# Ledger of designs, part 77: miniprotein binders against q9bqp7

Target 1, 240 residues: q9bqp7
Amino acid sequence: VPQNWFPIFNPERSDKPNASDPSVPLKIPLQRNVIPSVTRVLQQTMTKQQVFLLERWKQRMILELGEDGFKEYTSNVFLQGKRFHEALESILSPQETLKERDENLLKSGYIESVQHILKDVSGVRALESAVQHETLNYIGLLDCVAEYQGKLCVIDWKTSEKPKPFIQSTFDNPLQVVAYMGAMNHDTNYSFQVQCGLIVVAYKDGSPAHPHFMDAELCSQYWTKWLLRLEEYTEKKKNQ

## First folded at step 6 (miniprotein)

Design w64
Fold by ESMFold2-Fast, scan of step 6:
Structure w64 (fold): chain B 240 residues (1-240), chain A 81 residues (1-81)
Amino acid sequence: as target 1 above (240 residues)
Amino acid sequence: NEDEIRKRWEELKKRAEELIKKVEELFPDSPEAKYLIDMAELLLEFAEDALEEGDLEEAEKLIKWAEEYYKELEKLYEEWK
């Protein structure tokens, strides 16, 4: 149980569309500071088993691909993920473009994979936008806030190859989503409330992406686990 | 003993595959289930590698960790069914 509990939802906010909410998606830049990011907190509080498995996987990949091959593989995974997020931001932005210089961003198998999900996404309120939890003292950069099948969600886009590397486990992804949600709900740069999450796993071969929807109850359960990870991080930092 | 460790791995793999099938049929979109399934499968795969390499200590350790993830998945299945 967390020692310092704080609510994920803000009772002064509504998840319903509001006329005063921005019609253009918000894109607050992530400011450099000493406040830890969500991803840093999660990376610094991995279990001993997760750390061991990451090292074991790394050794196997190096043995199979060589050190240069492994570096190329990981660089390509990172680059593909970056391009996928850039393409999604472009697609979901309200700006119409008839012709773009970098059309190749829109042609990946990952983009084809998410087409059926995108049909259910509307009312985009934030894209690649910074969030900060003033009280709990953490920051993050969320991918997207939009309505999915009529429900306002923090949406996190993930890429997966077949076979999937261990480091792309979805367990910490729900923690990431609710951490962003809690921060946004208490961040003065935003005026709305998000109560749902969506993790979308897109596939390189274009096969249909898997949506993992998180309702308010599930988000509350993961929020408690996020608070425990945040406490663990804070204690480790104090004991350095 | 090597034979006991190999048998333990085989029995766990069989039980895990049966449980995973049931979980996927009822809760295909659960991120918690997906994580536990991925962890159990990966640990079993690494345990097999260790057994093939003759590293019995590592194999037993990995099998024990796979058992922990199996138990968590079984707990989720019992709670959600």
Scores: ipSAE 0.007, ipTM 0.327, lowest interface PAE 9.0, mean pLDDT 79

Design w65
Fold by ESMFold2-Fast, scan of step 6:
Structure w65 (fold): chain B 240 residues (1-240), chain A 82 residues (1-82)
Amino acid sequence: as target 1 above (240 residues)
Amino acid sequence: GDPELEKKIRELAERAEKLFREVEEKTGNPEVAYLADMAELLLEFALDLWEEGDPEEALELLEWAIRYLEEAKRLAEEIERR
């Protein structure tokens, strides 16, 4: 059990909509500060095996592409992911239209890949929105909070290039989702409770995306692992 | 020696394939799926290392892949008991 255990779910909150809730999805801006982000904590607490895999992957890509080619490749993967997220925000937001600006983005293989998932998504509550856990002292920027097949979920959109996905992006996806969930459930900017997670892996070639649903029990199990990673991060920062 | 190391690598690769088949029946769970994905990546790197003439490093990665698959199997069995 983590020494500084804190519950993922907030007993004072409900997953039911409140009449006073905003009619448009929330988009709280992320502000830079000294408080660590979820991605920073996870990056700084990777296992020895994860570090080795990343190093081997980088070495092989550099051998194949050269140092400049590797930088270009990783920059392109990052940009494709960013564009995918921007397209999804536009599609799911009633007030934003990227369609006029970039029609080709909305016709990408990644967007084609997620079409069957999007049909099951409704009741969007937050998009590209900042979360902060005031008690545990971390922040994050989540992709989406919406109902998936009737269940309110923190939804994380991932892109994958078969057969060689960017390894770092796949390591700790479940921990990232529950970290955002726990923060949102205790963040005063939000009023509702989220108990489920969804990781959607979209493919560049347009093949059907894989949804990985996380129920409340599974989220609780990953939450304990996230708390351990957060403790490890805090101790490493103190011990330096 | 190389022949004895080659035998170990072949045996572990066969064991990994069998564990993958057992785990694939239960990959509806995201953690089981991610542990299996990590093992698949380790196996891919092990094959590359073997082909490059680094059999000892290949063996090490195969052993790590087996550990990930055993964890995936354990978790899948735990979920089944829920």
Scores: ipSAE 0.012, ipTM 0.337, lowest interface PAE 8.5, mean pLDDT 79

Design w66
Fold by ESMFold2-Fast, scan of step 6:
Structure w66 (fold): chain B 240 residues (1-240), chain A 82 residues (1-82)
Amino acid sequence: as target 1 above (240 residues)
Amino acid sequence: GDPELEKKIRELAERAEKLFREVEEKTGNPEVAYLADMALLLLEFALDLWEEGDPEEALELLEWAIRYLEEAKRLAEEIERR
């Protein structure tokens, strides 16, 4: 599928903020239906090698921790990620006040890890918000849309446990970011244009998080790869 | 055993180790780090398969490890040029 037939950026939208932009970040709830999510498309189009690697990683962890230990470990990793996202939403929301529960979330190593990144984040436009590409028919739930160092970005927050990284941190993260970006740029619930992405990897031990900034050109390159994954998903769906 | 296949496996393993050393210092980027970690897992699995007497599958994993490392190197160089 040629990228120029389905552009990531909407030529009818401005990438500049204006006075009509909402002062409160948008939070549109995700409504599940027959339209596939970004996560579903990526999961259903993994290569045989990616599937094999996930299975072998699972087997090694089960050997070390046992079946129940592995389930507990993965559940705890997911819960830590969820709490990290909840804490960031609280920190970045202008309407949120610090609550007793939120104080405990804000004291985690992951939050310490991202402090230097948060200093450069402002102008929050959306938090934990649903996006839908009306023409390409896919949906997603993005973490954050805000200015990073003066540039409006789709921001994706990730957690990582060194020295053994959790395999859910994947090369598909840039595809996920551009998929959300393209959807938001063509979703009638939003009025602004996003042209940049940012993936932030936070560490459990509080060591400084690593930001991966994606400019407009890089986003366009990953958009082409996302369109190929969408095409592959659609072809597989027709053959089932 | 196929001596020619085993020779190719050894040559690719050496190439993968060289590529990893070139990328190791550039793993400050999370995507580069992910690709390098995936390559290390593939190398470990390839060695296990070779020891188990499955050199054809080992070769396939080694070729995939090299592709991950070449992509990691490409991405690291691209990021440096930003």
Scores: ipSAE 0.014, ipTM 0.336, lowest interface PAE 8.0, mean pLDDT 77

Design w67
Fold by ESMFold2-Fast, scan of step 6:
Structure w67 (fold): chain B 240 residues (1-240), chain A 87 residues (1-87)
Amino acid sequence: as target 1 above (240 residues)
Amino acid sequence: DEEERRELEEKIKYLLDMAELHLEFARDLAKKGDYEEAERLIRWAFRYIDEAERLARELGSPELLERVERLRREIEELLRRIRERRE
């Protein structure tokens, strides 16, 4: 994949408000097909360092928790993450029973962790929505597109548990965000342009979440690295 | 603040674990003759151990400072061996 021929930002799109933007956030369903997902591309192109660190982390966790304990731990991490995303989608989208929603969603430590971030989030454009890069042929399911401190961002919500943070996706989080951004910017189902990213790491104990903001320059730098990973994936599939 | 001390201790342990993981990978790379990549991981190991040391001094934990010193020596020893083979 030639660099500069596949820009992350779409020159045919403006970052200015579109009069046709819906008042309700977009939620385009993910269609199953042979086109690779962002997560599959990243999983199949891990660096030797990422593979080594993941395997050693796994070995240490199994040594501490046992095989069954490790499976229970990772299953719980996955389930908590899923519930956290569902709670955030509910908080950020309209519902028929607002009072019941607020009572249930505020009980989670992870939700308490992100309260100060949520105060700066507005203008939600998309939630749990599918994106597809029309020319590069990859798909993804992004968490959220909204304004954070006045800037339109692809927002990715992550959960973390101290002292045992899940290491598996740590190195690729920025790549995941820019992959979604580039896809959305070139997906005919969307009309707006996103130039910033935000990775929010929420904590189980309710400690304040850490926001990692990515400006347009940083997104462009990670986009170049994502294109290399996508090219590597394509070459590996071609040689099988 | 007991809660702050506990959180600090857990952060130090995380940093020590990261330094050790990078050191182990650097050892594997050095055995394969990939000295350039091994030194890159050693630089990451030093970054983690330096931060762990700073926080361990702040916490005032002799046990954690001893662990920092031991791990730092292992990182320095691997770097010394790599440099010898490259020359």
Scores: ipSAE 0.000, ipTM 0.268, lowest interface PAE 11.3, mean pLDDT 80

Design w68
Fold by ESMFold2-Fast, scan of step 6:
Structure w68 (fold): chain B 240 residues (1-240), chain A 82 residues (1-82)
Amino acid sequence: as target 1 above (240 residues)
Amino acid sequence: SPEERIKYLEDMAELLYEFAKDLLEEGKTEEAIKLLEWALRYLKEAIEIARKTGDPELIKRIEELIKKIEELLERLRKELEE
């Protein structure tokens, strides 16, 4: 259905480790750019249903917490997510030096929530690293590329206060993961191929995180949907 | 587009109206009033866009919805005062 289809996988690349791989995870900095980010594209092409659900949730929360309470709540959610990502980067990076504040971050319920997932994560190749799709003209900042249960994955860490046991509950997260994957597979800063994705939803109360594994076939399906969102974004931008 | 924006605003107002009706059945009058006020904000934006189209049927439809919600709000606010 996309007018300008492009493959997610790069046949010239392998997912296997080789001797030229860096001994430490890659962390390519995200440069300021006029090229749209994955997050921006998804935000500006939300479906009417997604907008309705978000607005209904917002109205419900405002009813319960008040306007000021809602603003405080959303600010706290953002801060918790940021701290969770910082803690995970520290845990997964062999070169990280823990500071007193970092030790406090490692004690959060979210970190407890992901312990069983982290036991299956190894061979970390990239952390908080920029990706760019030169041909499709978009950029992103991915959380992690590592082996999960022996398979190289783009891993996206999410925080949630409510259970998300089904991948459908994570909305655009699968699109975000495959967008990063497609960009990385065609980005000259990287030499390996990623064919799988993993969305990990961690919980504040420490209850076990839900892993949503995406095999190559599922990634290909979501890639087609990502290409449609990217086309929609490009068309909207041409009119402005 | 203006037509897509009006459709979106009307759909949001209808969603809020249905939610407010559910709250009224639960006796949550104060909460229902807040949602109806939000519905009015969406409809008032919609009618401003509609007036630029010059479509009398569309303008009248939105005006009727606004009037219906405003009349309901008047009744509910008086119930709270008493």
Scores: ipSAE 0.006, ipTM 0.211, lowest interface PAE 10.5, mean pLDDT 81

Design w69
Fold by ESMFold2-Fast, scan of step 6:
Structure w69 (fold): chain B 240 residues (1-240), chain A 87 residues (1-87)
Amino acid sequence: as target 1 above (240 residues)
Amino acid sequence: DPKEELLKRAEYLLDMAELLFEFAEDAFRRGDLEEAERLLEWAVRYLEEAVRLAEEAGDEELLERIKKQLEEVRKRLEELRERIEKE
């Protein structure tokens, strides 16, 4: 049990849209700070199982691709993920240019993969937006907050090559989503409540993306686990 | 060779699923039921994709091996979910 428990949901907030809410999705810029990011906390507190699985994955990839091939593969995965997120922000933002949207759609099987999910996404409230938990002292940059099938969700877009999955990100995806959710629910830059999460795994070959929906109960369960990871990070930092 | 590429991909996913299953069992022994459930769910995904690839390649022996692992993982996941519900 975490020593300093804090609630994920804010009882003073509603998930219903308000007539006074901005019509344009929020994009709060991430301010670099001494405060740790969600990704740093997760990277610094990987379990022994996660570390071992990551090392086994790296070993198999290096055996298959060679050391230079592995480096090129990981660099390409990073670039493809970056371009995928840029394309999604453009598609979901009312400020997108037609040229940017067309080029991104043409270039990526990942965008083709996610089309059927996008038709169920509406009411976008935030895109590539910074969140900060003032009380728990962490920051993050979330991908998207929008309604998925009528429910307001923190949406995290992931890319995957089916034959060579990126194992490391698999374990921490739900933790990342609830960490952003808890921060946003207590961040004064936002006025609404998010109680659901959605992890969308898009595929390079254009095969239909897999949506992983997290209801309020599941989010609460992963929130407790996130608090434990945050506590572990804080204790390790004190000993430096 | 397209068939060899499909087989190589299927074998890789089977191998990864075996690792996930081992760590799910470790998580279960440590009392981390939620982590165990998550790891088994991902093992199922890898094995389902491996089944698709082995079927496309037409390798019945590999397909049977993968289906056997998938059945084992699914049974374990169902047992785990029942225990979570009772706790």
Scores: ipSAE 0.000, ipTM 0.178, lowest interface PAE 13.0, mean pLDDT 79

Design w7
Fold by ESMFold2-Fast, scan of step 6:
Structure w7 (fold): chain B 240 residues (1-240), chain A 103 residues (1-103)
Amino acid sequence: as target 1 above (240 residues)
Amino acid sequence: SERIKRLEELAKEILRLVEELEKITDDPEVLYLLDMAELLAEFALLAAKEGDLEEAEELLKWAIEYLEEAVEIVKKLGVSPEIIERLERVLEEAKRTLEELRK
């Protein structure tokens, strides 16, 4: 269906540990360039439905909280998400000792929410690391690459406050995951193959997080949709 | 008009399905999908009342799509087959109703 098809998986790579694999998880810094990021591509190619829902969510929140209250709410949501990601990076970094970790970061409801998921996570290979698809010309910053229940996954950590209907940028989570996966599989800074994805939704009240596992077939299906979004982005850019 | 009334009734039926699904599961992803369907159906009601039939039809189509995803997840959670069969039949009826209204 996409005009320019490219495979998500790299047949020259393996998901098995290599002797050349680093002892510390990779953390390649994101270099800003004119090359679009995954999040920018997705934001610039939102459907009319997604734009409408985000606008209506914003209007509803402003009616409920007031304009200043809405700004405070969104700022707090951003801060909570940032703290959650920082805590997870700390927990999953093998170089840090338990005493070196901030004990306060480990006490949030979101961290309680993911405890049962974390028990099944091992073999961390990348944390807060940049990926680039040189052939398809996009970049991204992924949260985590690790084994979940024995399968190497791109893992994306999400926070949710029950009972909220939705939060901005949640619609395209599967596309975000496969975009990172395809980039990493073809990025020379990495040597391994990722074929699975995992979206983990953590809850503020400590309710058990929901893991959305994406096997190779499901990733391939979402990859096709990502290629279409990337094509749409490229066409829109030409017409500016 | 008759078409407006039918769109409003379809939106209300979708809202009732959301409420029924909320009673049978606490799965976080299902609840997220239900919140999306509820929001879409509520705004479809507003669009129908304003006479924007095309927008109402599109919003209801999206709401049904989210409910279909929710039911697929619920099938894997060990919910009664009788409940699943009923939910699937109601969703299929909603899809047919919408398709007929769009003709």
Scores: ipSAE 0.008, ipTM 0.208, lowest interface PAE 9.7, mean pLDDT 79

Design w70
Fold by ESMFold2-Fast, scan of step 6:
Structure w70 (fold): chain B 240 residues (1-240), chain A 94 residues (1-94)
Amino acid sequence: as target 1 above (240 residues)
Amino acid sequence: SLEEIRKRIEYLLDMVELLLEFAEDLRKEGNPEEAEKLLKWAEEYLKEAQELLDEAEKLAKKTGDPELKKEVEELRRKIEELRKRIEEALKRLE
C-alpha cells in the first residue's frame, strides 16, 4: 500500500447520466506542461526486469533488421497506431471529416479486427481528450470514454503485429488505463465518473481483436500499483 | 566461435526466463492476451537457442572435448526445461 494512498473513484460523483452532460463527446486538448504525463511516469519508473527485457529486445531487433531497419520498424509501428486511433476517432465521432489516408485505413485489417468490439460500444463521452489529476498532479491523453456492453469505460486501443508485438506496449497497459480513469474522475473538466476499463488489442491481419475488460475491483488493484509508480517518480525527481 | 555461440545461447535462455516471469505476472494481473504474446516471443528465442545449440554440438564433435560435450548437454537440458515451462504457461492462459 502506498504511503499517501488516494482513491481512484470520486465519492462526489455518480456514474449515472447527468442532464447537464454534453451531447457531443469531449475533446480537451493536451497542453505542454511541467506536470508529468502518465507515459513519462511509467517510462521513468520501469522495473529492472522491464529495462533489461527492453534492452535485450532492442539489441535483438537491431541484429535482425539493422539500425536503420529498426528505426524504420519502430516508426512504422508508431504511424500505424496513430492512423488506427485517428480512424477510430472518426468512426466514433460522426462530425469528424475523414482524410483520404484515414479512409483507406478504415478498410484495413486493424479496423476489421475491431468491428465486433465496436458493435458493443455506445454513449461516447470523450475522444482523444486530455485529463489531469487535480490533487496528484499528473496529466494524460486518453483514447476514448464510452459504454462497453452497458458499462462506462476508459477504452484504450492497441495495435499488434503477430507474432512480434511492440514490447513497450505490453507491460503497463492496465496502469495507463487506471491512471487516466483516476485523473478523469478528479478533473474539473469532467462531471461523470468512470469505474471500468477496457483494453482492446487489434490485429493487423484482421483476426478478431481481444477485449480485456477491467471491472471496478481490478481497476482498484491496478490503481494501487499506479500510485506506487507515481510515488517512485516523485522520489526520483526530488533526489536529483 | 564456440565461445561466442555459448554466450549467445545463454543470453537467449536468460531472456526466455525473463519473458516467462513477465507473462506470469501479466496473467495474474488479468492480461492473458499480452501474457500469450510474451510466451510466443519466448518460443522464438528458444528456437534460436536450439538452432545455435545444434551448431555448437557440431563444433564440439569436431574437437572431441568431453567438457564441451558436457556443456552442450547442460544447455540442451535447460532448453527442454524452458520448453516445458512455456507449454505449461500457455495452458494456464486457457
Scores: ipSAE 0.008, ipTM 0.153, lowest interface PAE 9.8, mean pLDDT 79

Design w71
Fold by ESMFold2-Fast, scan of step 6:
Structure w71 (fold): chain B 240 residues (1-240), chain A 96 residues (1-96)
Amino acid sequence: as target 1 above (240 residues)
Amino acid sequence: DLEEKIYRLDMIILKLEFAVDLFEEGKIEEAKKLLEWVLRYLEELIRETGDPELREILERVKEALRLIEEGRPEEAIRILEEAIRRLEELIERLKR
C-alpha cells in the first residue's frame, strides 16, 4: 500500500460532454523543468525483473544482429513509432494539416493494423497533450483522449514487431496510461473526467492490432502500483 | 499464431532465467513469486494448446518450487535450467 494515497478519479468531474467543450481537440504544449515526467519516473524505478528482462532482450538481439545491426534496428523502430503517432494525430484531428506528400505515411502497415480500432474511436478531446499533477508533482505527454466504443479513454498507441496479446507483455504501459489519467483528472487545463484506458499495439505487417481495454477497476489497481513507483522515485531522490 | 506461441515461450524462458539468478543471490521469496507467475502462464498456454511437452515442463517447475520450500535451492536451480533448455529446444523446433 502507498504511504500517501491520492485518488485517481476526481469526484467533481463528469465524463459527459459539456456544451461549452471546445470542438477542436486540446493540445497543450509540454513545458519541462525539474518536475519529473511519467516516463522518467518509470525508467528510474524499473524493477530488478524489468531490468533483467530488458538486458536479456538486448543481449539476444545483439547476438543475432551484431552491435551495428542492433543500433540500426532500434533507430528504425523509434522512427517508425514517431511516424505512426504523427499519422494518427493527423487522422484523428478534424483540422488536418497534412499535405499530399504525407499520404504514403497514412498507408503504413501500422495504420492498416489499427483500422478496426479507429472505426470505434470518436469524440476526440485531446491529442499529443501535456498533463501535470500539481499535488503529486509529475508531468506527462499523452497520445490521445477519445471515446472508444462509447467510453472516454486515455488511449496509448504502441508499435510492436512481436505479438502482444496480453496486457502483461506491455510492461509499464498500463502505469503510463493511469498516470496520465490521474494527472488529467486533476489538471486545471482540463474539465472532464476520464476513467478508462486503452493500449493499442499495432503491427508492422498490418495484422490486426491488439486492444487492451482497462475499465475503471483495472485502472484503479494500476494506479496503486503507479503511486508506489512514484513514491519509490521520490525516496530515491531524497536519499541521493 | 506461431509467432505468438514463440513469443510466449520466450517470455517464460526469460522469467525462468531471472528466477534462477534470484535464487543464486539468495532472494528466495522474490524468485518464488516469479515461479508462481511462470506456473500460471504455463497452465494458461497448456489449456490453449494441449501441448504434452509443456505439461511435463509445468510438472518440473512445480517440483523445483517444492524443492525450494524444502530448503534445497541448488537442486531446484538444476531443474529450472533443464526446463529452460527444453523450452529453447521447443522454440527451435517450432522455427523449422
Scores: ipSAE 0.005, ipTM 0.284, lowest interface PAE 10.1, mean pLDDT 81

Design w72
Fold by ESMFold2-Fast, scan of step 6:
Structure w72 (fold): chain B 240 residues (1-240), chain A 111 residues (1-111)
Amino acid sequence: as target 1 above (240 residues)
Amino acid sequence: SEIEERIKRLEELAKEILRLVEELEKITDDPEVLYLLDMAELLAEFALDAAKEGDLEEAEELLKWAIEYLEEAVEIVKKRGDTSPEIIERLERVLEEAKRTLEELRKELEE
């Protein structure tokens, strides 16, 4: 359906380990520029329904917590997510020695939530690493690339409070994953092929995290939807 | 009155969808199916909230999306063939009843 279709997978790449693979996980820093990020594209192309739900959620939360309370709540949710990602990066880095600060991060309920998932994660190839699609002109910062149950995956770690609050990324999580995957598969900073995705939703109370595995076929389906969102973003930019 | 009755019916439909999600979660470990079920759960919870606040149009739309995700989930489980045909048939029947209930509610909202 997209006018400018481009493949998600790179036929010149293998998903198998090779001798040129680095011994430490890659961590390419994100360089900000005029090229849009995955999150920017998704934010600017939300459906009317997504915008409506987000606005309604904000109204409900403001009514419950007050304007200042809402600000504090959203700030805390963001901070919790950031700390969770920092803790996971520390846990999954084989060469990093735990610092005193890192020990405090490891005590969260979110980390307890993902323990059963982490047991199935190995062969970490990238952590908190920038990706860029030079042909499609977008950038992103992915959480993790590692083997999950023997399959090389782009892994996206999500935090959730029960009941789940409405957050934009809840609807667009698969699109984020495939956007990062397609970028990485065509980014010259990386040499391997990723064909699978994994969205892990961790819970604040330590309840077992939900792993949402995306095989190659499902990734291809969501890739087409991502291309449509990217096309919509590009069109909207031209009309501004 | 009439609006209050419709709110109750939407609330009950949302709760029924949440029960279907819970039942499907117990019979599958497929991460693709579980993802679809999580989406249906979220949409049904928001539909329940919308119904309680009297926003019938929003509740209706959210329940429609929830049912679409459940239909996809049931179809994947059915194709895998490791679930009893009796269970699949019951799930398909309950889901069809939910779709009919929603369509009836939609027609009534013409006001």
Scores: ipSAE 0.005, ipTM 0.191, lowest interface PAE 11.0, mean pLDDT 79
Fold by OpenDDE base, second read of step 7:
Structure w72 (fold): chain B 240 residues (1-240), chain A 111 residues (1-111)
Amino acid sequence: as target 1 above (240 residues)
Amino acid sequence: SEIEERIKRLEELAKEILRLVEELEKITDDPEVLYLLDMAELLAEFALDAAKEGDLEEAEELLKWAIEYLEEAVEIVKKRGDTSPEIIERLERVLEEAKRTLEELRKELEE
């Protein structure tokens, strides 16, 4: 049980989205400060075994590709991910921003992969927007807040070069989503609450993306795990 | 007790997953597949620890994730086409049996 329990949901916020469809999605800039990001917390609280496995993977990749080849590989993966997120932001943004759509960004296998998911996405409220949990003292940058199949979700977009039927390149993805949810639900910059999460794994080959929907119950379960990771991070920082 | 029996079944499933990991490690040198196998192994080990602690729900979730990594590993090996069909079929069968066992255990915990 977390020592510093805090609810994922804010009882002071109405569960009902206020009927005013925001005409423009929120895009709050991330302020670089001393406050740890969700990603930093998760990375610094990996188990020794997880770190070892990742390092072993890295070493094997370096043996296969060489050091320069591995650097190129990692750079390409990063670039592909960035382009995919930029393309999604462009697609999900209101039409006025569409005139500057680099058509080349839209011609990706990843964009093709998520087309069936995008059909079920509506009511976009935030895109590439910063969230801050003032009490728990962490920040994050969420990809998207929108309705998926009529349920308001924090949506996290992931890319995979190979078909991964399961999101969990890292089983920490659900923790990331609920961390963003909890922060947003208590961030004064947002007037609404989210109760669901969605992780979408897009594939480079254009094969149908895999959606992983997280209901309120599942989000609550992962929230407890997130709080434990945050406590561990805080303890590690006090001992440094 | 019913709980002790469930623990034992989860432990047996975790051991089966570990055996499957070992079999896959023998047939591939693909760094990506080996990473997935390492993750499956780690999760199965964590599931054993969770089961010993009496956290059956956590054990089941960890085993679910381990199976997911193994499914991906088998799929990659299958797509490469450098493994005998007979070996692939055997691995797929074992994996399906593991999935069925997990689903049975999950249903029993929800009742």
Scores: ipSAE 0.013, ipTM 0.258, lowest interface PAE 7.9, mean pLDDT 85

